# Designs tried in a protein design chat: VH-VL binders against q54nl0r163to351. Part 1

Every score and structure here is a prediction.

Target 1, 189 residues: q54nl0r163to351
Amino acid sequence: VPLTQVPCRAGSNVPIIIEKLIDHIERTSLNSEGLFRIPGVDLTINQYIKLFDNGEDVDVSPIEPYTAAGLLKRFFRDLPVFVPQSINKRVVSLFIDEEGKKKPVDMEILSNLRVLVHQLPTVHFEVMQELTNLLGKLMSRSDQNKMTISNIAICLVPTLNCVPAIVTYSIQMHDFFYNEVFPQHHLYY
Structure headers, positions and changes below count from the first letter of each chain, unless a header shows other numbers; Kabat numbers aren't used for antibody chains.
ipSAE, averaged over its two directions, is called F for ESMFold2-Fast, E for ESMFold2 and O for OpenDDE. V2 adds 0.75 times the mean of E and O to 0.25 times the DockQ between the complexes of E and O.
[cut] stands for letters that were removed.

## First folded at step 1 (VH-VL)

Design s01 (framework fv_masavibart)
Fold by ESMFold2-Fast, scan of step 1:
Structure s01 (fold): chain C 189 residues (1-189), chain A 118 residues (1-118), chain B 110 residues (1-110)
Amino acid sequence: as target 1 above (189 residues)
Amino acid sequence: QVQLVESGGGVVQPGRSLRLSCAASGFTFSSYAMYWVRQAPGKGLEWVAVISYDGSNKYYADSVKGRFTISRDNSKNTLYLQMNSLRTEDTAVYYCARDYEWDAFDIWGQGTLVTVSS
Amino acid sequence: QSALTQPASVSGSPGQSITISCTGTSSDVGGYNYVSWYQQHPGKAPKLMIYDVSNRPSGVSNRFSGSKSGNTASLTISGLQSEDEADYYCSSYTSSSTLVFGGGTKLTVL
């Protein structure tokens, strides 16, 4: 099911399943070693997916960390498209030159990456913002949980099916990408 | 009614041991990380220890490392602090507190006084 | 010695705004956006007023706001009221994966 068709609360652009799982993980799980890397209980994940798919008011509070993280990963993995391929291709072109060589990263490249992130559909943008905010909190606890930016990227980039730079820079420079005033006047039609 | 109630405080001599308990009610205790925070008379707050929701991760302030042990029994909705080799500087009101978004404490107990004196 | 530096006291008159600073290092306040503020009335447990630098829990007045610049976080109380008279403590996550508190600030409403 496309992300825009997943049930949200009235007036919200973030799916209920994402809202509940991110809140639960932030409250209970950020110090869990290998979170998102260590698999949860597949049977339990399958059961919770069915409850959400049936539109039930799901209590996520009993879900242990690896299973909660696994449930969130399953949700993203099963999405048809989270980041459109057109955006992925344009992001690659920011970081790789015409000869296939990596470019030095500077503020011009990062500003152009920010423009591309802001071109995500509204629901996708808000979900990316919430997810990378959670992952930034996880990264800040890496001395305890062992989830460095590299480990987070290894675990989640394949699940999200997007260029790593979208996720890693959103995590490391979250305020720049999502919270600072974005000078949008140059993008007006 | 979300509530935390501490018990086990009292007067003890230096070098002795004491165990504090914190009884939780009104929420799913097993879903939250829990903290112990203390406050010496007339002084500020000092973080003591934290335990993850499942008990797998525990962290301590340097001042209590090797002497204090945090634990929990999720079947009894109870948090514990085992305090060994007590010193006069451990004299404080001890609060248990519930984690909110990790690093913040949205629910606190009333506190229990521990006095370490000869 | 407190890990985070706060002024010992601050005062204001009803209706005024006051600001309490909390200064650390790049290994705590400056390195992370995980700063909380607590209000404590005499003989009572602390109450969470601000978390994650600037977020208010449900039920906390919008007169309370938080911000951060470099190694210094700030709590601002606008429209000061007599019931705001209390001790205020900041806290921060650290690079050692521990939590540290400031020394506390006594707010007096004149």
Scores: ipSAE 0.000, ipTM 0.437, lowest interface PAE 18.3, mean pLDDT 85

Design s02 (framework fv_masavibart)
Fold by ESMFold2-Fast, scan of step 1:
Structure s02 (fold): chain C 189 residues (1-189), chain A 119 residues (1-119), chain B 110 residues (1-110)
Amino acid sequence: as target 1 above (189 residues)
Amino acid sequence: QVQLVESGGGVVQPGRSLRLSCAASGFTFSSYGMYWVRQAPGKGLEWVAVISYDGSNKYYADSVKGRFTISRDNSKNTLYLQMNSLRTEDTAVYYCAKDLYEDSYFDYWGQGTLVTVSS
Amino acid sequence: QSALTQPASVSGSPGQSITISCTGTSSDVGGYDYVSWYQQHPGKAPKLMIYEVSNRPSGVSNRFSGSKSGNTASLTISGLQSEDEADYYCSSYAGSYTWVFGGGTKLTVL
């Protein structure tokens, strides 16, 4: 099921399942070693998926850390499209030249990446904002949970099916991408 | 507990094909990535291929890219390696291995199956 | 050859400590915290001993420890026992969803 068709609360662009799981994980699970890397209980994940699919008002409070993270990952893996192919291709072109070599990263490239992130459909943009905000908090506790930016990227980039730079820079520079005024500085006319 | 059993190895001539299987038990197979790793006689370990838990992502070592295909059947708890255009340098014991985290480490290994490519 | 460099052999006496090095580049060992170590006895499958540079799976003795400095990872075995005699391999994530192994080190306990 497309992300835009997943149930949201009135006045919200973030699906209820994402809202509940992110809130639960943030409150209970950020110090868990290997969160998003260590698998949860698959039978329990399947049971909760069925509850959400039935449109039930699901109580996520009893879900253990690895299972809650696993349920969130399963949701993203099952999405048909999280980041559109057109945006993925344009992000690759920012970082890789015509000969397949990495370009030096500077503020101009990061500013152009910000433009592309803001071109995501509204629901996708707000979901990316909420997810990467959670992941930034996870990363900030990496001394306890062992989830460095590299570990987060390995676990989640394939799940999200997008160019790694979208996720890693959104995590590392969250305010720049989501909480600052968008400048639109790279088009001359 | 966790058990991985490889099969399908044998002696084949260069240029031929062979399919390896790995039967998994003792864990929820559909929740973990899986690997193939090989070891030539008297030599070290070499990673060959990886497949994600749902089969949507597959990656290969440069030495086998375009010749080998990794696949899985989650309903049968079985991992496969289809080996085409075999070369003498593909001679090795082939191990299947379970991922500890998503596509990160070689947690549990099977006993291996020997593939000999010779004329 | 192997992508990661290990000494071909190391030796120690019972009760001693030994260290096995694993040297790569900034694109593998130096670039990621995804270093693991495997023990292989003759005729047996490898066994995971260390993952993420320094973490031990349940059931692995605390005599085994891992560390990393720059492009070099190290496996240290303290209080050597005869059962530790085996081949040891390091592995690292190498970017672009590829993994590399070291050439292996034969540990002899004399």
Scores: ipSAE 0.000, ipTM 0.443, lowest interface PAE 16.5, mean pLDDT 85

Design s03 (framework fv_masavibart)
Fold by ESMFold2-Fast, scan of step 1:
Structure s03 (fold): chain C 189 residues (1-189), chain A 120 residues (1-120), chain B 110 residues (1-110)
Amino acid sequence: as target 1 above (189 residues)
Amino acid sequence: QVQLVESGGGVVQPGRSLRLSCAASGFTFSDYAMYWVRQAPGKGLEWVAVISYDGSDKYYADSVKGRFTISRDNSKNTLYLQMNSLRTEDTAVYYCARGFEYDTGYFDYWGQGTLVTVSS
Amino acid sequence: QSALTQPASVSGSPGQSITISCTGTSSDVGGYNYVSWYQQHPGKAPKLMIYDVSNRPSGVSNRFSGSKSGNTASLTISGLQSEDEADYYCSSYTDSYTLVFGGGTKLTVL
């Protein structure tokens, strides 16, 4: 199911499933060692996916940390597209020169990456904003949970099917990408 | 510089098959997603199918799903459309078009088109 | 039946500006910044005029501009010239890796 067709609350561009899971994980799970790396219970994940797919008002409060993280990962894995390949290709071109050599990263490259992130469709942009905000909070507790930026990238970038730089810089420089620039895409409250 | 040349069109009876080809030149064929777009006589444009640069991803319009197959041979710089179980409503000029990627769907170059007429 | 709604025709005089609308839904035009516009002269293949809402390919006159507001994309042609007389089609990416076209607008230059 395309991301833009997933049910959202009135006035929101973030799907209810993402909103509920992110909120639950933020409150209960950020100190769990290996969160997003350690697998959840597949049978339980499958059961919850069925409940959400049926349009039920799902109570996520009993979901254990690894299963909640696994459910969120499964949601992203099942999306037809999260970051369009055209944007991924343009991001690669920012970091690789005409000779195939990796460019030193400077503010010009990061500013151009920010422009490309803001070219994501409204729902995709706001979902990326919320996801990377959660992941930044996870990273801030890496002393407890062992989830460094490297571990987060290894576990999630393949699931999101996007260029790592989009996710890693969004996590590390979240305010720069999402809060310091006036985006074309806005939430109306 | 960039050229796309379609072939394989013609007159065919309902229920039969045709294979269209598109010969590409003037660019690195394997770097681009390729599209088929059709236009019925006196009507507007209708997207038919897309294939990714390496042939791993294919998407079809609902009207042709299960009947048409898009494929490519990057060693020959050629795009194909296998059309099975043809219907009278498939009558159209079929254009080969080059796209940036399947997710954006804009076509920067088009061939001249090949006419397919399905009639009893 | 076209998925995107365009006016069937529009007309203008040389030097005038005209605008062609393209209205869809939140699952296509409103949900994505992947709107393109094509010009088609009689008996010819379409030519890309605008991609990604407002970008022009090399070789396309700066008299052509694109924009989008909500579920409606617009193509504006300024300084109208006789060679602009053609059919114009909008296209949008959709939620399912598919593309849809508008019904087309016939532009007449008086």
Scores: ipSAE 0.000, ipTM 0.447, lowest interface PAE 16.2, mean pLDDT 84

Design s08 (framework fv_masavibart)
Fold by ESMFold2-Fast, scan of step 1:
Structure s08 (fold): chain C 189 residues (1-189), chain A 118 residues (1-118), chain B 110 residues (1-110)
Amino acid sequence: as target 1 above (189 residues)
Amino acid sequence: QVQLVESGGGVVQPGRSLRLSCAASGFTFSSYEMYWVRQAPGKGLEWVAVISYDGSNKYYADSVKGRFTISRDNSKNTLYLQMNSLRTEDTAVYYCARSLDYEYFDYWGQGTLVTVSS
Amino acid sequence: QSALTQPASVSGSPGQSITISCTGTSSDVGYYNYVSWYQQHPGKAPKLMIYDVSNRPSGVSNRFSGSKSGNTASLTISGLQSEDEADYYCSSFTDSSTYVFGGGTKLTVL
């Protein structure tokens, strides 16, 4: 099921399942070693997916850390498209030249990446913002949870099916990508 | 116990087609990404193709892109590799391998030999 | 050429320790903590020995250990035994969201 068709609360662009799982994980699970890396219980994950698919008001509070993270990963893996291929291709072009060689990274490239991130559909943008905010908090506790930026990138980038730079820079420079205000101008002519 | 069993290998002439199968048992097949990895005689390992757990995402090595197609049937616990326009350099043992979240290859089949020769 | 560089061969005597290197770039081994090592005996399928740089699967001897420094990952085998004689391959995740293998190292136990 497309991300835009997943149930949200009135006035929200973030799916209920993401909202509930991110809140739960942030409150209870950020110190768990190998979170998102260590598998949860597949049977339990399948049962919770069915409850959400049936439109039930799901209580996530009893879900163990690895199973909660696994459920969130399964949700993203089940999405047909999270980052459109057109955006992925344009991001690749920012970082590689015509010969297929990596370009040196500078603020012009990162500013252009920010523009491309803001071209995501509204629901996808807000979901990426919430997810990478959670992952930045996980990374900040890597001394306890062992989830460095490298470990986070490897276990989640393939799951999200997007160019690594979108996720890694969103985590490392979250305020730059999501909290810095772009000039909002309306031109009438 | 996790088992992966490849079949469909054989001797074929250049330019022809061959389809490989991998029968999976002992785990929930639909929860895992699957890979094809090949090894030419006396040479090293080379990744060929990967397919997501639901079949929606597929990636190929540049050497086989446009010629090979990876697919899966989760109702039959079976992975496939359709190989078209075969070349002599495609001669190799083809392994079926399992991964979770594209992390690493935790279980491998015994392999099936494909020989492309005149 | 293989994307990751390994020595073609290494040898040791029973009871000795050996190390196999795996050198990549800042866009694979140097960035991602996602290096795995595989053991392959003649005529057999590869077997996972190390994942995520230094982690061992259940059933793999603690004589096998992995590490990484900069762009180079290493597999160390202590207390060499005759059954360790095999080919060893490293693999790493890349910026292209794909995996790449080393050329392989043949370990001979003399």
Scores: ipSAE 0.006, ipTM 0.452, lowest interface PAE 10.8, mean pLDDT 85

Design s09 (framework fv_masavibart)
Fold by ESMFold2-Fast, scan of step 1:
Structure s09 (fold): chain C 189 residues (1-189), chain A 119 residues (1-119), chain B 110 residues (1-110)
Amino acid sequence: as target 1 above (189 residues)
Amino acid sequence: QVQLVESGGGVVQPGRSLRLSCAASGFTFSSYGMYWVRQAPGKGLEWVAVIWYDGSNKYYADSVKGRFTISRDNSKNTLYLQMNSLRTEDTAVYYCARGMDYDEGFDYWGQGTLVTVSS
Amino acid sequence: QSALTQPASVSGSPGQSITISCTGTSSDVGGYDYVSWYQQHPGKAPKLMIYDVSNRPSGVSNRFSGSKSGNTASLTISGLQSEDEADYYCSSYTTYNTLVFGGGTKLTVL
């Protein structure tokens, strides 16, 4: 099922399943060691998927941390497209030249990355915003949970099927990507 | 190209210690979880230990927990296995392996180093 | 720690399809989508054939496929070739943050 067809609350662009799981994880699970790395119980994940698919008002409060994180990962893994390939290709071109060599990263490249992130469809953009906000909070507790930016990237980038820079910079510079105005005179006239 | 080269194996008496090394090349070592897997002569594979890319998390098989210590030096692209209180049942070829996503998938393996624990 | 259950041996003829099962519990194979399969020729290191239940690494023939139902994962090899003769091992992540291998299956191509 495409992300745009997943049920949302009235007036929201974030699917109910994502909203409930992110809220639950943020409130109960951020100190759990290896969250998103340590697998949840697959049979329990399958049961909750059926409840959401049936349109039931699912109570996520009894879900254990690793299973809640695993359910969220399963949701993203099963999406047909989270970041369109056209956007992924343009992001790669920001960081590597025509000969395949890495470019030095500066604020101009990061500003261009921000523009590309804002070209995501509205539902995809808001989901990326909410997910990377959660992941930034997880990272801020890495002393307890062991989930550094690199551990988060290793666990989630393959699941999201996108260029790592989209996720890692969104986490580390969240306000820049999601809460600040474009430097439009710099990139678009 | 990705290469993993184990060293440090040999013949050792029960109760003694050995340290195995695995030299990695051809990839960004600091970005990958690393594993030790062993295989007793003529027998099957047995997972021994894992270490995350930054050394922050380590997990061990019950059979070696408390006796073996996995470690890494990312500045030298080297993985280690410190084996203490060795037993005859620890006799095996020890493989260094690179983890895909620090998980079940070992996408590259070394050729192994033989450890024989015998009187 | 008990190994996952695999048949000790399986055999087939060239061009045939064979399936190797790997049975565990809800705390390993049944609980997670982290099952991998390895091929090992005599005297050589193992080679990854399947990861995360059904995914193939680059360079692995599409004749190899993986699946899982409940507590049992399966490796299927279609269009069997003589070079497929080897030992095959499954492995799975566990609830204890450890990995467990199957006992191994010897595939003979006659």
Scores: ipSAE 0.000, ipTM 0.436, lowest interface PAE 18.4, mean pLDDT 85

Design s11 (framework fv_masavibart; at its last look DockQ between E and O 0.17; V2 from the best seeds 0.00; counts 0 for: pae E 4.6 > 2, placed apart)
Fold by ESMFold2-Fast, scan of step 1:
Structure s11 (fold): chain C 189 residues (1-189), chain A 121 residues (1-121), chain B 110 residues (1-110)
Amino acid sequence: as target 1 above (189 residues)
Amino acid sequence: QVQLVESGGGVVQPGRSLRLSCAASGFTFSSYAMYWVRQAPGKGLEWVAVISYDGSDKYYADSVKGRFTISRDNSKNTLYLQMNSLRTEDTAVYYCARVSDYEIGWYFDLWGQGTLVTVSS
Amino acid sequence: QSALTQPASVSGSPGQSITISCTGTSSDVGSYNLVSWYQQHPGKAPKLMIYDVSNRPSGVSNRFSGSKSGNTASLTISGLQSEDEADYYCSSYTSDYIYVFGGGTKLTVL
């Protein structure tokens, strides 16, 4: 099902399943070693998917860390499109030169990446904001959980079907991408 | 020039060991995950082992698990594959391959020329 | 066993178009838009032709195009030339955090 068609609370652009799972993981699971890497229990994940699909008011509080992370990954994996391919292609061209080599990353590249992130549809943008906020908190506890930025990129970003730089820079520079005032002229290029 | 050069291949008897090396040049080796990929004569490509940029994570194909060990020395820009308990079915050209920078994609953007390993009695 | 299924061979004549399929499961091709295609001439290392389903690296002819539907990715070569005769391999990222390959397709230009 498309992300824009997943049920949200009145006045919210973030799906209920994402809201509940992110809140639960943030409160209970951020110190779990290998979170998003170590698989959860597939039978339990399947059961919770059915509960959400049936529109039930799901209590996620009993879900153990690896299964909660696995359920969130399954949700993103099953999305038809999280980041449109047109945006992915434009992000790659920001980072790769005419010879196919990676450019040195500077504020011009990152400012242009921010513009592309803000071109995501509203629901996709707010979901990316919430997800990368969670992942930044996970990364901040990497001493306990072993989930460095590289491990997060390897284990989770492919599930999102997007250029990793969108996620890795959103994690590392969250305020720059999501909380600072967006300059109006960047909307026009 | 950006390149990968494999060495260490040769003819060995079953049950023995061989160590392959892959010398990287022209790029920041320590920033990239690396794969060993093999190809038996007349057959397709088969992944063998992968190592993360800092050497902390390693994964192996089931066919080589417990026999092969992947490692790297970032100070020497070199990737290694230690092959123990070799079998005739390990006969193949072994390529080292670079996975694109983790911030820009997930594909093999650089390949070595390969080194032939022949396991025969 | 190869993780991804490709036809063993395909053939065409100069100027024609051919398509090579690459079929996986929901744990690889069906879940990730991380499909790449490689061309290999006899005795040579593979060369990247397509990445992320449909993108071409610099220096690859626009005669090569990629697409994906469900669990199947496809490589299409239009305006077939004798130099295109080679083995073609697909690759996909998997839910186990590794890359796997298809069995390969031998393209013959007659």
Scores: ipSAE 0.198, ipTM 0.688, lowest interface PAE 4.2, mean pLDDT 87
Fold by ESMFold2, look of step 2:
Structure s11 (fold): chain C 189 residues (1-189), chain A 121 residues (1-121), chain B 110 residues (1-110)
Amino acid sequence: as target 1 above (189 residues)
Amino acid sequence: QVQLVESGGGVVQPGRSLRLSCAASGFTFSSYAMYWVRQAPGKGLEWVAVISYDGSDKYYADSVKGRFTISRDNSKNTLYLQMNSLRTEDTAVYYCARVSDYEIGWYFDLWGQGTLVTVSS
Amino acid sequence: QSALTQPASVSGSPGQSITISCTGTSSDVGSYNLVSWYQQHPGKAPKLMIYDVSNRPSGVSNRFSGSKSGNTASLTISGLQSEDEADYYCSSYTSDYIYVFGGGTKLTVL
C-alpha cells in the first residue's frame, strides 16, 4: 500500500500505525539493548499487521520492545516506496566527486541535502521527521542500548531503501533539517 | 593510496592454525564494516566473516563458525582473521573487503589482492 | 545465509547483448535495493561494476546495466567485447544483516 493511502488521524500526515508504534517505543523501549537489531516475534508481528490492515483501533501497549521495533521495520519494508529513487540518486551525487570518491562533508553539502529532504512528498517528509526524532532519542541512549548511528544505519536503514545519509544526518542534525526558521545553529558557532 | 593489503597466508597441514592480517591505508578504517571473502582455486567467491566498524558485532559463515575469529584493531588500521582447525576445504585466496561508507551505500568498494592459504597434508 | 542463484556459464558473440540473472528470495533481492555486481578476471581481485541494482561507478562502461524484478536481479552487457570475458558475481544484503554472493557466472565471448 502506498504510504499516502495509509490511514491518518484528522489533521495529521503521519499514519496511525506509525504514531502508535513510535509513541510506544519511545515510552517503553529506548533502553533495550539491540533495539531494531534483535528480531521480534514473527507470529505477533503478523497478527498486528492484520489488525492494522483492517483499520482497527489497535492497542499496541502489550507489545514487547523487539516485536514493536520489528513491526515498525515490517511496515517500512512492505511500502512500495518510502524515498523516491530520483531523490536517492541526487543525494549520492552530493557526496561523490567525479572520480567516485566521497567528498569531505561541509555545510554546502548538508544544505543541499536538506533541500532534497524537503522535496519528499508531505506524508513521507513528516514520517521521516517523526522516525528520525525517535532514532535521535535512541542514539542519545546508545551507551545503554548499543544502537549507535552506524548500527542504526546497518540494521534499520536498509529496510527504508534509501541512501543512509538522508536518515543519519536527519538524526544527527534534526533541528537543521526540520526546524528551519527557529533553530540556533550552535553546533557551527 | 587507498588500499588493503593482506598477509599471513601460507601452506599448513590440516588441524593447524594461521592468522591473517589486512592492513588498511589511505582512509578512516574505523568508519567501515569489513569482510573476509575467500575463493577456492577455480571456484566462486564465498563470504567468510564480517565485523562491524567498532568490532561490536561479528558474523561467520556456517562453514567456518566455531573455528575462525574475525577481529580488528582500529588504532592500528588492521583487520584480522584467526583460522583454527584448518581443513583442506579452507584452501583459498582470502580477500579483505571494505563495505562502502555507511552514509552512501552498501557494496564492496575496495578489495585487497588476496593472500593464499593452502591446507594440505 | 540466502542462496543467490546464477547460471554457471553464459556465452555470446562479439557485438551481441547478454544477460546474467541473479535469483534470491524475499529476504534479500526481493526486499532490498542493495544488489551489486562484480567482474573478476583470472588472477585479479573483483571489480565493482554495478551497485544499488542499477548504478554504475565512474569508469565503468555504459554497456553494463543492471535491473531487478521481484526476486531476480539482472546484469546486461551490450555490445559484447572480448575483454568482457570474465567471472561475474552478484551480491545482496539480507535480512540477517550480511551480504551474500551468487555462485558466479563464467562469461565466454565466442
Scores: ipSAE 0.313, ipTM 0.715, lowest interface PAE 4.6, mean pLDDT 86
Fold by OpenDDE, look of step 2:
Structure s11 (fold): chain C 189 residues (1-189), chain A 121 residues (1-121), chain B 110 residues (1-110)
Amino acid sequence: as target 1 above (189 residues)
Amino acid sequence: QVQLVESGGGVVQPGRSLRLSCAASGFTFSSYAMYWVRQAPGKGLEWVAVISYDGSDKYYADSVKGRFTISRDNSKNTLYLQMNSLRTEDTAVYYCARVSDYEIGWYFDLWGQGTLVTVSS
Amino acid sequence: QSALTQPASVSGSPGQSITISCTGTSSDVGSYNLVSWYQQHPGKAPKLMIYDVSNRPSGVSNRFSGSKSGNTASLTISGLQSEDEADYYCSSYTSDYIYVFGGGTKLTVL
């Protein structure tokens, strides 16, 4: 099911399942070692997916940390497209020079990357914002949970099927990407 | 020294099973995705299976799907390939390869010496 | 997951420059600048020669260079030497989080 067809609460473009899981994980699981790395219980994940698919009002509060994270990953994995390929291609081009070599990353490249992130569809953009905010909080506790930016990236990038830079810099420079004034930002609200 | 060392190859009959191992050393094994790549005698390279750094994601070539299982034990710095229901066409040198991650993609920067698997009646 | 297309063989004399092509699709070579090249001598494991279309790892001769245009990547070897005689494989990242290999090219130094 496309992201835009997933039920949302009134006043929000973020799907209910994502909001519930992100809130739950943030409250209960940020100190869990290897969160998003250690697999949850597949049977439980499948059960919850069915409930959500059936339009049930699902209580996620009883879900243990790794299963909750696994469920969130499953949601993204099951999406037909989260980051459009056109955006991925353009992002890659930002980091490659005319000779086909990777450029040293500077603020110009990151500014252009920010522009591309803001070109995501509205729902996708807001979901990315919420997800990377969560992952930033997770990363901030890497001394406890061992989820460094590298570990997070390697874990989530395949799930999101996007260029790593989109996720890593969104996490590391979250305010720059999502909270600072940006002229084109209003076009996607 | 940074290296990968495959083991477990040998001669087996069709329908039998074999488990390959790849021992990693000299680097943080748990930070890297890993591939199995095989090469039939006189043929080209063919990817077999890939596993993410934590083992949570696994992918298989269609030719081995349902028969082979890739896994890893990061505490032992070891990659595994469980090969069941072996066929003659599975005969090949099997390489383990490290996938180096960077901002926009990956590549195979480290290869083992390979281990020969021969499936014959 | 199909193989990339390479010429079966190429040849050149010492000192010459040769080019090996690697043709993919818009889903791999055409979509990403994530083409790598590997050299394989007989009985040995592949060795990374080029990554990200045109970057050389440490220890790889500057005689090896890579480029890409459209769906075709190219490996160029200048100042051909006898030691360059080997099989060469291209590889590209795909949208399926996997790499696909070319069929390989046998380079003969005459």
Scores: ipSAE 0.044, ipTM 0.616, lowest interface PAE 3.4, mean pLDDT 89
ESMFold2 (binder alone), look of step 2: mean pLDDT 89; pTM 0.906

